# Ledger of designs, part 18: VHH binders against Fructose-bisphosphate aldolase 1 (cfxA)

Target 1, 359 residues: Fructose-bisphosphate aldolase 1 (cfxA), of Cereibacter sphaeroides (Rhodobacter sphaeroides) (p27995)
Amino acid sequence: MALITLRQLLDHAAERLQGYGVPAFNINNMEQGLAILAAARACDAPVIASRGARSYAGDIMLRHIVEALAEMYPQIPICLHQDHGNNEATCLSAIRHGFTSVMMDGSLQADMKTVASYDYNVDITRRVTDAAHWVGASVEGELGVLGSLEKGEAEAEDGSGAEGKLDHSQMLTDPDQAVEFVQATRVDALAIAMGTSHGAYKFSRKPDGEILAMRVIEEIHARLPATHLVMHGSSSVAARLQDLINAHGADMPQTYGVPVEEIERGIRHGVRKVNIDTDCRMALTGQFRKVAMESPKEFDARKFMIPAMKEMEALVRDRFERFGTAGNASKITVIPMDDMAKRYASGALDPAVATAKAA

## First folded at step 4 (VHH)

Design x25 (framework vhh_brivekimig_d4)
Fold by ESMFold2-Fast, scan of step 4:
Formats: sequence, C-alpha cells, structure tokens
Structure x25 (fold): chain B 359 residues (1-359), chain A 123 residues (1-123)
Amino acid sequence: as target 1 above (359 residues)
Amino acid sequence: EVQLVESGGGVVQPGGSLRLSCAASGFTFSNYAMSWVRQAPGKGPEWVSSISSGGGSTLYADSVKGRFTISRDNSKNTLYLQMNSLRPEDTALYYCARSPDFMEGWYTGFDYSSQGTLVTVSS
C-alpha cells in the first residue's frame, strides 16, 4: 500500500548477504504498468517505476497509475522515481506530486544537452538532495557522461542526455571525484560512467570480451560502501526481439546492448539500480507488428495490447530473476517518507567513506 | 504489548567478551528487524547494531564494527549481541529495540524496554 523510497529499497538490496540489483522500468501507460506489476507479483519482486525525461505521461498521470497499481498489488513495494531531472524545479515538482525518489542529472545543464561543469553538478545536486531529504525522498546523482557521444548524433536509453563517442578517459568516472561528489551532495545513489573499451551501448557492432569497466565499479563501491551505484543504458537488445520486429515488416538495423551476463557481474560488484527502457519498447513493438501483419483485419486495440503485455511481462520476469530481485518483496516492510525524513535528519543515512580500494 | 527482556550484562576487564540476549514476546518476532541501542552514563542514547527480520543482513555502528556481532534465533524469539575486545567506552546500559524495519542509526520510533542490561568495562 505504501510507496517505498529508493534509499530504503537499495539499502535492502545491498545489505542482503548475496546482494541483488533492482531494475528501474519506464512506465508511459497503464498497460506497461500492468505488465510490470504482474511480473513483480509472480516473482515476489520489489520494483522501481520510473518516469523518463521523454515520457508523455507527466508526473500527475504516472503518480495516479502507480497509486492504482499499489492498490491492486499491495504486497509489492513500488518506488516511484523521476529519472533525469534537469533542475531543482523539476525534481521538487515530482516530490510534490508524490514521487518517493528523484534523479538530479547535473552532468548536463538544464537544456539536457550541454555538458555541465563539476562545480555546477555539485551545487545543483546538493541543493536538490538537501530539499528532498527534508521530506524523506531519495536522490540519485550522476557523474561522468553516460554512453558514447558522436558529433551530430545522440541516443539515450530514456531519450535524455548527451550520447555519442567521447575520448575513452571521459567515459569513466574518477573514483576520487566520486568520493568528493558524494561527500558534498550526500546523494543516496550515484550513476557512474562505467563505459566500455568498445564505446557506447546499442552499437551496430557486437560486443566482444569484457564490456564494462568492472575495476571502476569495484573501486567506487569499495570507497563508498553506503552509496548505491546505478547503471543507465542497461538494455541488452536481444537478437530474438530484433528478429521479432524485423520478421514483421520493420527495418530496424542490427544493434547490440549490454549482455545480461555483464549486468549480473556489475551487480556482484556493487551495482544496485539497473535502468531498462529500450528492451521493453522492443517487446511491445515486436508484438504490435506481429498482430498487425498476421491479423490484418484486427482493429481491437486490446488484441494488440494483450500479446504486447505478455511479451513485456516475460522480459520483466527474466530481469527480476537474473538480477536477484525475485523473492525479496515479501521481505521488505515499507518505511513511510516522514520516517525516512527523520532518519536523514539523524545522520543515520549519511555517506560512508572507506580508505580501502577494490581488490 | 511488546515485551523485550535483556540479559547477559556484567563487569568485564578491557579486552574481554560478553554475550547479551534479548527475549522478545507480544509480537511476531520473525517479521521485525531488531536493534541494539545503548546509553552510557551522562550521554544520550546511541545505536549499536541492527539485524534484518530473517537474520540475513546486519549493520554496525563504526565504534563497534569488527568487535561486535549481532545475531538472532527466530525459533526462540531471541536476539543476541556478541561483544568482543571490549573497551572502557563500551560501558553503558544496553537495550534491545524493535524497529519498524532493518535500519542503521538511532531512531526515535524504536520500541525498547526500560529494563536494559548493564555492561561495565573496567580494570
């Protein structure tokens, strides 16, 4: 019945003996929400329901969809998260509308295109974190540029951010900078640039070998043991889903994402929140196209939506199982935001800094 | 009514060990995270350690990390605190506390008994 904060959820994930990751799925409509929560119930999994930057479902609409889902699935802790907030007003508006978690993306300026200075990022993220913590909401910050930037080209998991090819060194978050940032801002979670030696996710080239900078993940986690690490751009772009789309009249170019096995390794090394959007969009689109091609006389939107929801539910269930999220919803007692505010005020949730580096 | 009965305190020399126990009744013990909190003479209450409802996760205050071990036996409705390498500054009245969930740090909503168990570390 109650929405969970990101901090409580990810603390639970991190402090279990095995540790586990929690997927954050974008919700744009009722059908996506139904598919996600059906999967969550089937897997006994808590979930992060995310409003993306390009979502036509605004804060108010998503809040009401998630409230309805919380009433229908009272056994499932749901974190309602505003992804890629571009300024204080956006983040605070989300909290005012009932969100339990926000991301202040200070790596980009308010236009969500221009790369921001480190000082800008620290200042704006600290301001949002202070205000959010006063009311018990959690904050995710970001350091480094996620993905790969190319001159004149941009793609993002959620349609926000600077994407393209950058120098390799600019794709990795500096662990010393990460420690300073977390101490200054007191964020609950940190999205880091963990890059690949191959460039960006969702390339036309198939990944080979180790594609995530595990050393960076391990080192930052070891130095910030109480701050949860976040992966953005974590869709795997399965060949099966691309084949499903292209077999039914599409011409989507072959693309590659982050293999689920690599995400599992990241989770073993300190990643706790895993953002997924593209895989879900592909699952829906593949079934829409299949119904349209195989049943050209069908005009009942429900006949398109039901197979799409089933495809998405199967994908979501797989991610809950593979990330270790499954089996944990029944182990969580949700702490209301007012009580989380007291915990923040007491210093109980302050960042921890360790001197040991990853082995 | 929540009833928590602490035991196992005593006088011990620096470097010694003690094991505290807390017998819980009046609620479904296995559904609640539990904590140990202490109050030293002339000081306010301090959170010491917490354990998740199933015992799979533990948290410790920096002052006791590596020296104390929290554990529970849900079949016996009992919480434990194994205290090793005790220091004079560990001298306090120790309280077993029921928390609404697994948590780190002091919380004003802790349900704890007025009884406590006294631990004195002196040479």
Scores: ipSAE 0.000, ipTM 0.111, lowest interface PAE 21.4, mean pLDDT 81

Design x3 (framework vhh_brivekimig_d4)
Fold by ESMFold2-Fast, scan of step 4:
Structure x3 (fold): chain B 359 residues (1-359), chain A 123 residues (1-123)
Amino acid sequence: as target 1 above (359 residues)
Amino acid sequence: EVQLVESGGGVVQPGGSLRLSCAASGFTFSNYAMSWVRQAPGKGPEWVSSISSGGGSTLYADSVKGRFTISRDNSKNTLYLQMNSLRPEDTALYYCARSPDYLWGSYTGMDVSSQGTLVTVSS
């Protein structure tokens, strides 16, 4: 089908009786795209295809890969999303090149390392949101700094404002700020800080239970019922994938991600977009290493890529099923961006604010 | 054996104060986040407040924020809940609970005491 906007897709996810989450998978090449869409077809699942901040393919290349995938899999709504846009220029470039959704990450300055002020975040996110909505594209914002609750550490590396450890209160999104932020910026989706961090090395020990701030998720969702919540850093870092990598010549230390059960709990409390990158990288790398070790004379890259694609497809299919995304692609009629622009202009998609009641 | 024993409940007038205590034993208290959970007559359990293992971070249910203060003394293996400006709606059995982390925010999945201490807010 045609490319779908993030707002339409997540509105559909939220309006279903069983409310579901949609995984956002990073696509860096043709093989990852083929694996994701094969799984989407098998599951009848819509999907978010993301360009990560570090994607070497570029927005032009990814747009053409996704257009080819949309032609090959016309029954699957695909949202083409720019993750972690660092400024207006990056976000607008993605939209100009045909992306239907962008993330303006104003929680960090344009260097993507220095923590930004709240006012900076509001101002830059509002500017991007205004411009994106004029042409029908959706916008995800971010409030709060991602970090690990176990270690009290945040992602931040630069010559100024080195962030090794944060107070736990600084790692959580304040619900009052979230309401004000969404009212000021009019973002379609909001990434909130709930104790997760980017990358594979999130936790040094196995989590004993729920480590996400479910109360914060619940409160923000209740107060912003029309704004979709986003989980970043949501790879599970499964022991099986670590074992696959390490059995074939790697030295990845044992670590733990966010349990899929906790992601499912987040979805029950209002999470609609779930960003997954590390798990897919591990699936591919594990199979590349396995072929290299077991077949040392193999030189045909396709013999490395085909098992890698199968491993990734299996993982992607599992996430579509567990997040409730499966079975929904056939239930969606894509609204073109030009029509979404008219809906934004009418005020039909403006944020809604409700007063959360004490439980 | 893990033991959590609450005390400090009683009858108090609206607007009054009470301080609850929970004596923990059978585990390394300083390694765990702790919580208070309550159950009002005829209602299900409700999470009230949580505190981090070192005591530096706290979280409160909206219904008690600004009125209740959670604290702990790791040298005494004791958890406290200072309750101020009590309301009839605060009437409940209050339970001490060991939680996975202070952001847990839900009674489900907590290791909740079997005893509880009764708090009645009435004249």
Scores: ipSAE 0.000, ipTM 0.114, lowest interface PAE 19.1, mean pLDDT 80

Design x4 (framework vhh_brivekimig_d4)
Fold by ESMFold2-Fast, scan of step 4:
Structure x4 (fold): chain B 359 residues (1-359), chain A 120 residues (1-120)
Amino acid sequence: as target 1 above (359 residues)
Amino acid sequence: EVQLVESGGGVVQPGGSLRLSCAASGFTFSNYAMSWVRQAPGKGPEWVSSISSGGGSTLYADSVKGRFTISRDNSKNTLYLQMNSLRPEDTALYYCARSPDYLEGYFDYSSQGTLVTVSS
C-alpha cells in the first residue's frame, strides 16, 4: 500500500533504539520523483515527498506523480506532504486531493511574508490540526521564523516565505512557547527555527555548530518527547555539488549549508523529519551544465535528464544512509488514514509533556 | 510602549558579587524570552545569558558559565542576573533585552543599561 501518514512514519522512526530521521524531498517533476524512489528502493527506505508552498507543480499534479510512484514502488511507504500551508483552505485542499500530511505555517500570516503573532499561529494551527485529525491526516506546525543566524537573512520559498533580513530574535524557538504551542494545537510534528535559511547561500563561512542552535533542539525534545521535531532548510550545499556546478560555467560564490554531522546530531535529539530541496536542485543543475559544456552538440533533453537523475539518486541514497532511514521501509505496515483518524479520536496520539530538560 | 529599566550596577572588587534587575512594562512579559547583553568599553555588544518565557530553560555564554545565574519573576515582570566571582573583564554596561525567541533579540527593546565596574 501506498501512502503513509507523517505521524505513523515518524512514530516508527522514534521507536527504533537510537531513532532515525526521514528526509523530506521536494518533488517538482517526474524525474525528481523517479530519482528519489529509485534510491528509496535501493536503500529500503521510507520517504516524505513534499510539495512546497506555491510550488512549480500544483497539488493535483504532485498527487498524481506521487500516486504513480506509489504504484511503481509499492514496497516503499511514501508520505505525501504539503509544505508551508499558508491557511486552512490550502491545507484542507491538499488533504481533499489525497495528501496524508500537511504543514500549517502560522509563523507567517497568510501572505507568507509578514511575521505572525504567537496567538495567530496557535489559533490557525489548532483549527487545521482539529480538521486534519478528524480524517486521519497529520499536521506539522512551525514556531519561530527560519533564517540565517550569521546573516539574519531568510529567502522566499516558491515565491513566498519571509523575505530579506529578519530580526535575529525571530530565528530561534523558545522552549516554553514550544511546550504551550504543542499542548494547545496537538500538532504531530514541530518545525523549529534554529538558524537555517532556505536557499543555496546559507553561510559565507563553514559553520562551527554555533550557528545551528543545537541547545534549542535538545531542550525542546527533552520537554516534548512524543512530538517529532523538523529541520527546515537542511541542504548541506555540499562542496562537491558546488564544485560540479562551478566547473561547468556557473558562478556560485563559496558557501556552506548545514553540515550533515549537525543534522545527525539533531536526529539523536529528536529530529525526525529533515527538509531537503536546494541540494537536489544543485545535483540536477550541475549535471545539466556538465552535459551542456562537455557535449555542446547535444539537443536531446533526455541526455541532460538521465545523468541529472543519477546524480540526485546518489545524493538521496547518501541521505537515507546518513539519517538512518535505510533498512526501515520493509519494517513498516502502512495504517490507512481512516484508522489513523480512530487513533487520534481515542487520544492515543495526544502530545506528551515532560519536566526533564536536556543537559 | 515597551520599556525596560535596568538597575543594580556598581563598583566591586575582583571575586565580588552583584545582582542586576530589569523591570519590564508595556508588554506581556511572560510571553517573551529575555536576555542580558553587555558592552565593554571600546568593544561591541556581547550576549551574556538568556532565559525562556516561563523560566524553564536558560543559556549562558562560555565566559560566564558557572559564575552568573539568570532568573525571572513573571508575577513582578522582572528579570535578574546574579553575578558571582566577578573578574575585571566583566566590566561593562549591562543591558536587558526582550526577544520572542530564545537567546536572540538582544539588540531590540533594550534600555540605556547599568554600569558594572570590577576593579580595586
Scores: ipSAE 0.000, ipTM 0.330, lowest interface PAE 13.4, mean pLDDT 80

Design x5 (framework vhh_brivekimig_d4)
Fold by ESMFold2-Fast, scan of step 4:
Structure x5 (fold): chain B 359 residues (1-359), chain A 120 residues (1-120)
Amino acid sequence: as target 1 above (359 residues)
Amino acid sequence: EVQLVESGGGVVQPGGSLRLSCAASGFTFSNYAMSWVRQAPGKGPEWVSSISSGGGSTLYADSVKGRFTISRDNSKNTLYLQMNSLRPEDTALYYCARSPDYLEGWFDYSSQGTLVTVSS
C-alpha cells in the first residue's frame, strides 16, 4: 500500500553482499506503468517509477496511476520519484502530491539549459534537501553536466539538458567536489557525470573501449560510502529496438548507447540507481509502428498498446535480472515517510565521508 | 576456447515436436544472453528466439510464438529450444549463439548447427 522512499530502497540495495542496482523507469501513461509492474511482479523486483522533467502526465496524474499500480501490485515496493526538478517549487509540488523522492538538478539553472555555478547548485539543493527531509522524502542531487566524451557535446532530453559544446571539466564529476557537495547538501543520492548523454543519439560508433569513467565512479563511492550513486542516460539503444522501429517506416540514424556490461560494472562500484527512458520509448514506438504497417485497417488503440506493453515488459524484466534487482521486493518492509522523517531528524541518515580511495 | 555444440535435430512429421540443446563451454555461460537462429535451405538466417542471462526474459519471432519455448539451465551450461506443432516451413539448420544483451542483433559465437527437417 505505502510507497517506499528512494533512500530506504537504495540502502537496501547497498546492504546486499555484492550490492544491486535498481532501474528507474520513466512513466508517462498507464500502459508503461502496467508493463513495468507486470515485469516487477514476475521478477520479485522493487520499482522506481520516475516522472521526467517535462513530464507528459503531470504530478497529479502520475501519482494516481502509481497509486492504482500499488493497489494492483501490493507485493511490490514502488518509489515515486520526480526526475530533474528545476527548482524548489517543482520539487516541493511533487512531494505535496505524494512523491516519496525528488531530484533537485542544480547543475543547470531553472531553464534546464544554462549551466549553473557550483554555489548555485549547493544552495538550491541544500534548501530542497532540508525541506524534503523534514517530511521524510529523499533527495537526489546532480554534480557535473551530462555530455559525450566522444564529441564533447551536450544533448537535451524531453526539454531539459545542457545545450552546446562541453569541455572536459564539465563532462566528468570531480571526486573532491562530490565529497564537498554531499557534505554541504546532505543528499541521499548523487547523479555523477561519467561520460553518458541523454536520448537516443548517444554515440555514432559502436563502443570499442571503456566509455564510462570507472575510476571516477570507484573513487566517489569509496569516499562517500553512505551516498548512493546514480547513472543518467543509461539506455543501451539496442540494435534490435532500432531495427524494430526502422523496419516499420521510421528513419532513426544508427547510434549506440551504454553497453549493459558497463552498467553492471558501475553497479559493482557503487551505482545503485540506473535511469532508463529511451529504450522503453523505442520498445513502445517500435510495436506501434509494426501494428500500423502490418494491419493498416486496425484503428483500436488497444491493439497497438498491448504488443507495445509486452515489448517493454520484456525489456524491463531483463534489466531487473541483470542489475540484481530481481528477488528483492519480498525482502523489503516499507518504512512510511513520517518514520523516515524521524530518522533524518535523528542524524541516522547523515552522509559519511571516508579517507579510503578506489584502487 | 569458446564452444557451442547443438544437438536434438532430426526428421519429424508435421505437427510433431523436437527439443534442441546447446552445450556451452569456454566462457561463463550465466553472463550471456543466448539465442537460436535458423537458416532454411536457400534463404538467409532468421532469428528465432532469445533468452536473457538469468532466464527471466524471453523473446520470440512472430513465426514461432506460441509454438516454441526457449529455456536455459545455467547449472549445466545448456540452452534449450522446445519446438511444438512443427510445420514444413520450420525446416532449417538451427544455430545456437551467444550475445552480450538479449536485445542485440549481433552474435558473438555460433557453431555448425543442428538440422531439423519437417516432412511427411
Scores: ipSAE 0.000, ipTM 0.469, lowest interface PAE 11.6, mean pLDDT 83

Design x6 (framework vhh_brivekimig_d4)
Fold by ESMFold2-Fast, scan of step 4:
Structure x6 (fold): chain B 359 residues (1-359), chain A 121 residues (1-121)
Amino acid sequence: as target 1 above (359 residues)
Amino acid sequence: EVQLVESGGGVVQPGGSLRLSCAASGFTFSNYAMSWVRQAPGKGPEWVSSISSGGGSTLYADSVKGRFTISRDNSKNTLYLQMNSLRPEDTALYYCARSPDYFESGYFDYSSQGTLVTVSS
């Protein structure tokens, strides 16, 4: 079966009775892909397979891993997504290599470190969106800068992350700009800055609603009811995983990620894509460390990878259940990109702007 | 305040059955994966079974597969463990546990008082 576009998948998520979110998991190797799809099969869940690590696996390698997974798990719709594209060339290269979805991150300049102007973001995102829609691929844009409101800065990941100190106005998406941006660019999904960052070191204490500014999600969804909202940096940095790592020879300082309860709140208010990377990395590393410590004579890498895959599979299954993704794969019939291109051309997928606030 | 209260334990002969219940309060039960953990006399705790927050996924220890069934009723905030074909080695204090992050592998942030299951001829 064909890979699913992000727009079709998130439209399905939004149109179901309660609405659901779909996790986007980064894939860097075969083992992560196997763990994710085993969980997806067990949960009857569609999934977004994301390329977040620009220089590790590469887009060609990830495409072939995902094609193999699609052949092994034909019942599971898989969206192949390029995260944090820094320019037109990166986004269009991903589409050329078989990706069904791209993110044009125009919130930062092409160096992925310098905060970009609003006009730069609109221009580059619109250009990528026009080209992607011609061939049926979906586009995610970003407005605002990912950064911790507590720390006033971002953690760089995969060569992307704002440098220097950030003020609150940079770290929170302006709802008025969001409406203008979506109308101008016609993006299918919008990543919202609400005070969280990538990586493991998000907060020194457990975040509350004041720190995460979840009201930004609620207001933007009310004004853009047909645009799918995206939460980046949505690893919980689970206490379990910190304990697993630290019990086996590491010394990670205690930190807090985004509570799953806050992600669930976001899903009730229009969040449809939830990016998770750090939790998966921690699951693998925790089990690698455990095998190394408990079995000092073991040299077979497979004996490290098998428990790691089981740990990651358990994590991924929990997120499919909690986001409401579970039970939906069998309810989706994949629309080929050629047909998505026709829908874009007809205006059927154009953004909608509400003049009245949501209940 | 988080509370977990088990019931249903007792004395049963080999081959018999028991159904354990765990009544949960003080948190949104439907948001948490739940587990059963047991501790046999003179041994450390052993994970028995886990169920996802929505009930769609279950896991079992190899020692109980095919004999035990975990289930939950989110409308009643109650977790269950149906135990069939009980063996003397199933004798243990059984604990209901809430999983703080996800539903596998013996980690829990809250446990209860336990309920005793004795399998004896």
Scores: ipSAE 0.013, ipTM 0.439, lowest interface PAE 7.3, mean pLDDT 83

Design x7 (framework vhh_brivekimig_d4)
Fold by ESMFold2-Fast, scan of step 4:
Structure x7 (fold): chain B 359 residues (1-359), chain A 121 residues (1-121)
Amino acid sequence: as target 1 above (359 residues)
Amino acid sequence: EVQLVESGGGVVQPGGSLRLSCAASGFTFSNYAMSWVRQAPGKGPEWVSSISSGGGSTLYADSVKGRFTISRDNSKNTLYLQMNSLRPEDTALYYCARSPDYLDWGYFDYSSQGTLVTVSS
């Protein structure tokens, strides 16, 4: 049983030569868990196992799946994380059921649709962080709202996302607010909102969206060197996976995700947690459809799921290697939550604030 | 009513300095990033500098980097631009603008009438 807190895991990632990122994969069933941990073992990689909002597995089921995986793969540190907690009750329930990390998403109200005020976000996130730290669990907060700058639309992640068009100021994280937020809430990790595409500009030519995004990451990292940055919605939606799905009786619209090269750049500038869900769902669904179409007389679910697990395992292994996660599991000695609670209480894990700007 | 009023423009010799001010009213100044934009005679508008809502982060156009300094005083609802080592090519009408983010110089939801800066030959 090697359940690790998010704070310990991401501190290790930040302290290692050149730093590395850790993918957070949603686990909703046994097959996803088996694929992820087989890849983790092959790569000697720690991993974040995530329960998304509106996940059908629930916190109890996921906790037991992850405990079984930890027993089967005792050398792999696994962080059990609740993504997009909408209120204190959701976050505390996850901790009560054995989660080592929670996200309090105070950028939206409890309905996970209505944009919240900054003061609401600070208040609810601070409350959850205090309670989580008393028992040694880590907390991820969110400042800003994920969306497309070009369209002004919010993106949804497993049933969470702002409805309607967003103001530009709500779609880009202000570095001054990020510093104030982290000092006020004491969160271990911060999800930041940053645009990668742009609408029309009124005056001078704009910077490239890639440059804009990297400037936000670089500035916030420089000013909050002990707080780990998180990228949400980081599936690449590879053409190969779209082709796999559509070649076997589906009609998925042509879509584009975040290039892995952009994620790698973020990791070089302080991103330590990378959330991936859609790519894994596509890998599983594509292979399931392939067996169904090519073998219409097959009715054994195992004959559908075994190739699906292998496809997902290959994708997960690639991400461990490209994020620099590979080779690090064997270098981590897991600190139990009770000991993490003592470290939080001592002030050893308090946020650090730097006044100098990034070079 | 949102209002932005600039002052501090004038005539200066090459190598001289000027300090521009922009007094803001009608909104919560500390909640908004602010920018300076200029327009030279016969040229299009050019973004000059931006500052984050709390003043901790700043950006500059390459043409002014190292010579200009943007700052703000949220207690006085005032934005500043300190201009040093001025050159004839800095001659322009300077506008302050309220922007959604200090990195987004093209999305201004309000701008002022401007203040003229002339760097004599």
Scores: ipSAE 0.000, ipTM 0.136, lowest interface PAE 18.3, mean pLDDT 80

Design x8 (framework vhh_brivekimig_d4)
Fold by ESMFold2-Fast, scan of step 4:
Structure x8 (fold): chain B 359 residues (1-359), chain A 121 residues (1-121)
Amino acid sequence: as target 1 above (359 residues)
Amino acid sequence: EVQLVESGGGVVQPGGSLRLSCAASGFTFSDYDMSWVRQAPGKGPEWVSSISSGGGSTLYADSVKGRFTISRDNSKNTLYLQMNSLRPEDTALYYCARSPDYLEGWYFDYSSQGTLVTVSS
């Protein structure tokens, strides 16, 4: 099947009576792709295959992996998505290389280190959205207050100042600003700060209250009914996976992610795309470490990777089922990008703004 | 066993100052970058400031630059946050957090119970 655009896929997700969410899984190697698509076939689930901004595998490698997967699993609609594009050139290059969806992350400047102004974010995101829509590709934008955290900071040579890469911080998105941003940029999907962040905001203590600001999700969804909400950092960091890793020679600190039940609530309130990376890495690493410890004479990498793929496949199947993605692949007829371009040009896919009823 | 214990929170008037402390135990404090994170009522967590393991580098959120100062004393396993010119919008639970070596993005290897700062007129 041809690769599906994010807009068509998430519109389908939203059109069902109760709606469903679609997980976006990072693919860094062949084994992850095989595990994801085996799960998708088993669940009859469409999927978003995502390239991270600074992925271990390059754009070319991911394009060819996904092309091979599309040939092997022609019944599964696959959205090929560039996550966290830093400027127009990166986003348009992804589209030229066969990506059907891009994220323009205007919350940071092109260096992905310097916090951007709201006006910068609106301008660059609108420019990318206009160009992408001319050729039928979908665009995800991001709106949130960005704090900078330097990871792996070394002692500064000049006594002060930082070296290293900056990460996003997490804050709740203002619904009024979200409406203004979407009207100005016309993005198909919006990543909002709702209690999660890029790379998952992990807690050392088990969540017992609300981690996500559900009222913010509900208000933004009600006011922007045609714009699909995106959760970043949505790994759950299950105790079982931490136990699997630590039982086999690792020392991963006790951490907690976003409970799957909380993601399910978000989906009921308008979340349609759910980004997951850390859980998949943990599933692979846990089984790899288990084989290494239990079978010290094993040297065949395949004997390490096959159990890792099965662990990841089980996790991916669970997310397809719990997000309501399962059973939907066979119900989707993929619309080619050229036809999506015509729909964008007609105004049929323009943002909708609804007036919330006064309390 | 990793433990982080905050102190120094309280009620203060706008324009006032508070000094937060975080006492760390159960790990080699001097090997880890440390951060302050806050969570205001009805909002998600917000990163406030970070300091390198040796104390030579510091970073601040734009909302607190020029008003807050992060520091540490590795001989006492203690992290500090000096907060000046406090505003009502600084009202939050403040958490001390250890930055992990191997994970990308926001991670709380071990967070504290938090200390409440209320800025009210």
Scores: ipSAE 0.000, ipTM 0.112, lowest interface PAE 20.8, mean pLDDT 79

Design x9 (framework vhh_brivekimig_d4)
Fold by ESMFold2-Fast, scan of step 4:
Structure x9 (fold): chain B 359 residues (1-359), chain A 122 residues (1-122)
Amino acid sequence: as target 1 above (359 residues)
Amino acid sequence: EVQLVESGGGVVQPGGSLRLSCAASGFTFSNYAMSWVRQAPGKGPEWVSSISSGGDSTLYADSVKGRFTISRDNSKNTLYLQMNSLRPEDTALYYCARSPDYYEGWYGMDVSSQGTLVTVSS
C-alpha cells in the first residue's frame, strides 16, 4: 500500500541535499482528500493526511477515505496521522484502525485543557511510543504548550488547548528538556512551542519574524539531529482567502497567521512536518460562500464543493512547492509497518544526541 | 525584475497631510498584496499597512488606524498611502513592499530600495 510511516517519510525529507518539509493537512471529508491528492499527484509530492482529535470524520471513516485515496493514487506515499492524541487509548485506537503515525500530546492532561507536568508528559509519551514502535507506527510528541507568544494565551484547535493565560516558559520549548525528553521517550518527531498557536486567530498583528523564536529550532535540531521537528498552527490565514470569505457575507476579524517565509526558515533548520488546517477550511468556506451569493438558484451541493476543492487544491499545491515536498513522491519506496517494527526493535531508529554547545 | 518606486514624501507640519505613491513594474501587480513599511531614525522597520490584491481588504498598524488610508489602482500598477493628521512620530523613510499575501511578515518582502522621506516637524 501507499501508506507510509511518519518516521520513514521524514527521514527521507531530511536526507535530501537541502532537506524538505512535508505538510500535514487535516482531512475531515472526501472532498478535502480529493483536493489534497489531486495536488499531490500534480506535484509528485508525498503527504501527511491528519485527523484532529475532535474531527467529525472519525478515525474509522478517515481510514477508509485514505485507503480509497491510496488506491486511486497508488504513486503517492500517504502518511495517515492521528493529531493530538490525549491518552494511550486514543493513540492505540488510531493504530488499531490502521493509522501509521500518532501524536501523543502529553503537554496537556487527558482533558486537553490542564497543563501537564514534564514527568507526566515523559511517562505517557514513553508508554505510547513503546507500544506504537512494537507495531511499526511512528510517534510525535510535544514539549511546551502551543500558544500565542504575542497574546500570552493558548487557542483551541479540534477541542484541545490550554485554558487561561500561559507564562513565557510554558510557551517556549526548553532545549535542555527537549534533549532529555527525546532520550527518555524515543519519539520520532517533536512538536516544539516557539510562539505559534492553533486556529484562525493566531496574532492580532502581522508577525515580522521577531515574534518566533527561530534560535530554539536551531539549537534543538543541532542537539537532536535524528529527531524531526514539527511546527503546529502553521496556517498563514491568507488575506486573499479572508477577503474571499468576507466579500461573500461573512465578518471574520482581521488576524495574522504564520508567514510562509518563517516556515521556510524553520525547514532550513530541521522542521520536517508542518501542520496546516485553518487555511484549507478557509479555502473551502470562501468558495461555498461565493457560489451561494453569486448563484442564488443553485441547490446542488456538488456545485459548491467543486470550486471549493479547486481552491483548496491550489493552496495545497503551493505548499508542496514552497516546502520542497514536490518531486519527491516518485523517489520513495514505502517500507511496510512490520519492517519498521523490526528497525525500531534493532535500535537502528534510536534518537541521536549531539553536543552542539561543546564548541 | 521587480521594481517599486515611491514618491510623495516631504516636510509637513503636525496635523498636516501627505499622499504617497508607489509605481510598480516587472510583475503582475493585480496578483499581489501590497504593503507600506517605514523606518524612523534610529529605529527598526515598522509595518504600516497592507492591502489585498483586489483592494477589497485593508489592514493597519494600531499607530496609524483612523489616520492613514491605503489604496491601489490596478489599472495603473500604483499603490497609495493617504496620511492625515500627521504626528512628529510619523517621521520616517516610507517603503513600498510586495507580498504574495498580506498576512506574511514584512521581513523578507520585496521592499523598495529607494523609499520616500516623510518629515513631520514643528
Scores: ipSAE 0.000, ipTM 0.132, lowest interface PAE 18.6, mean pLDDT 80

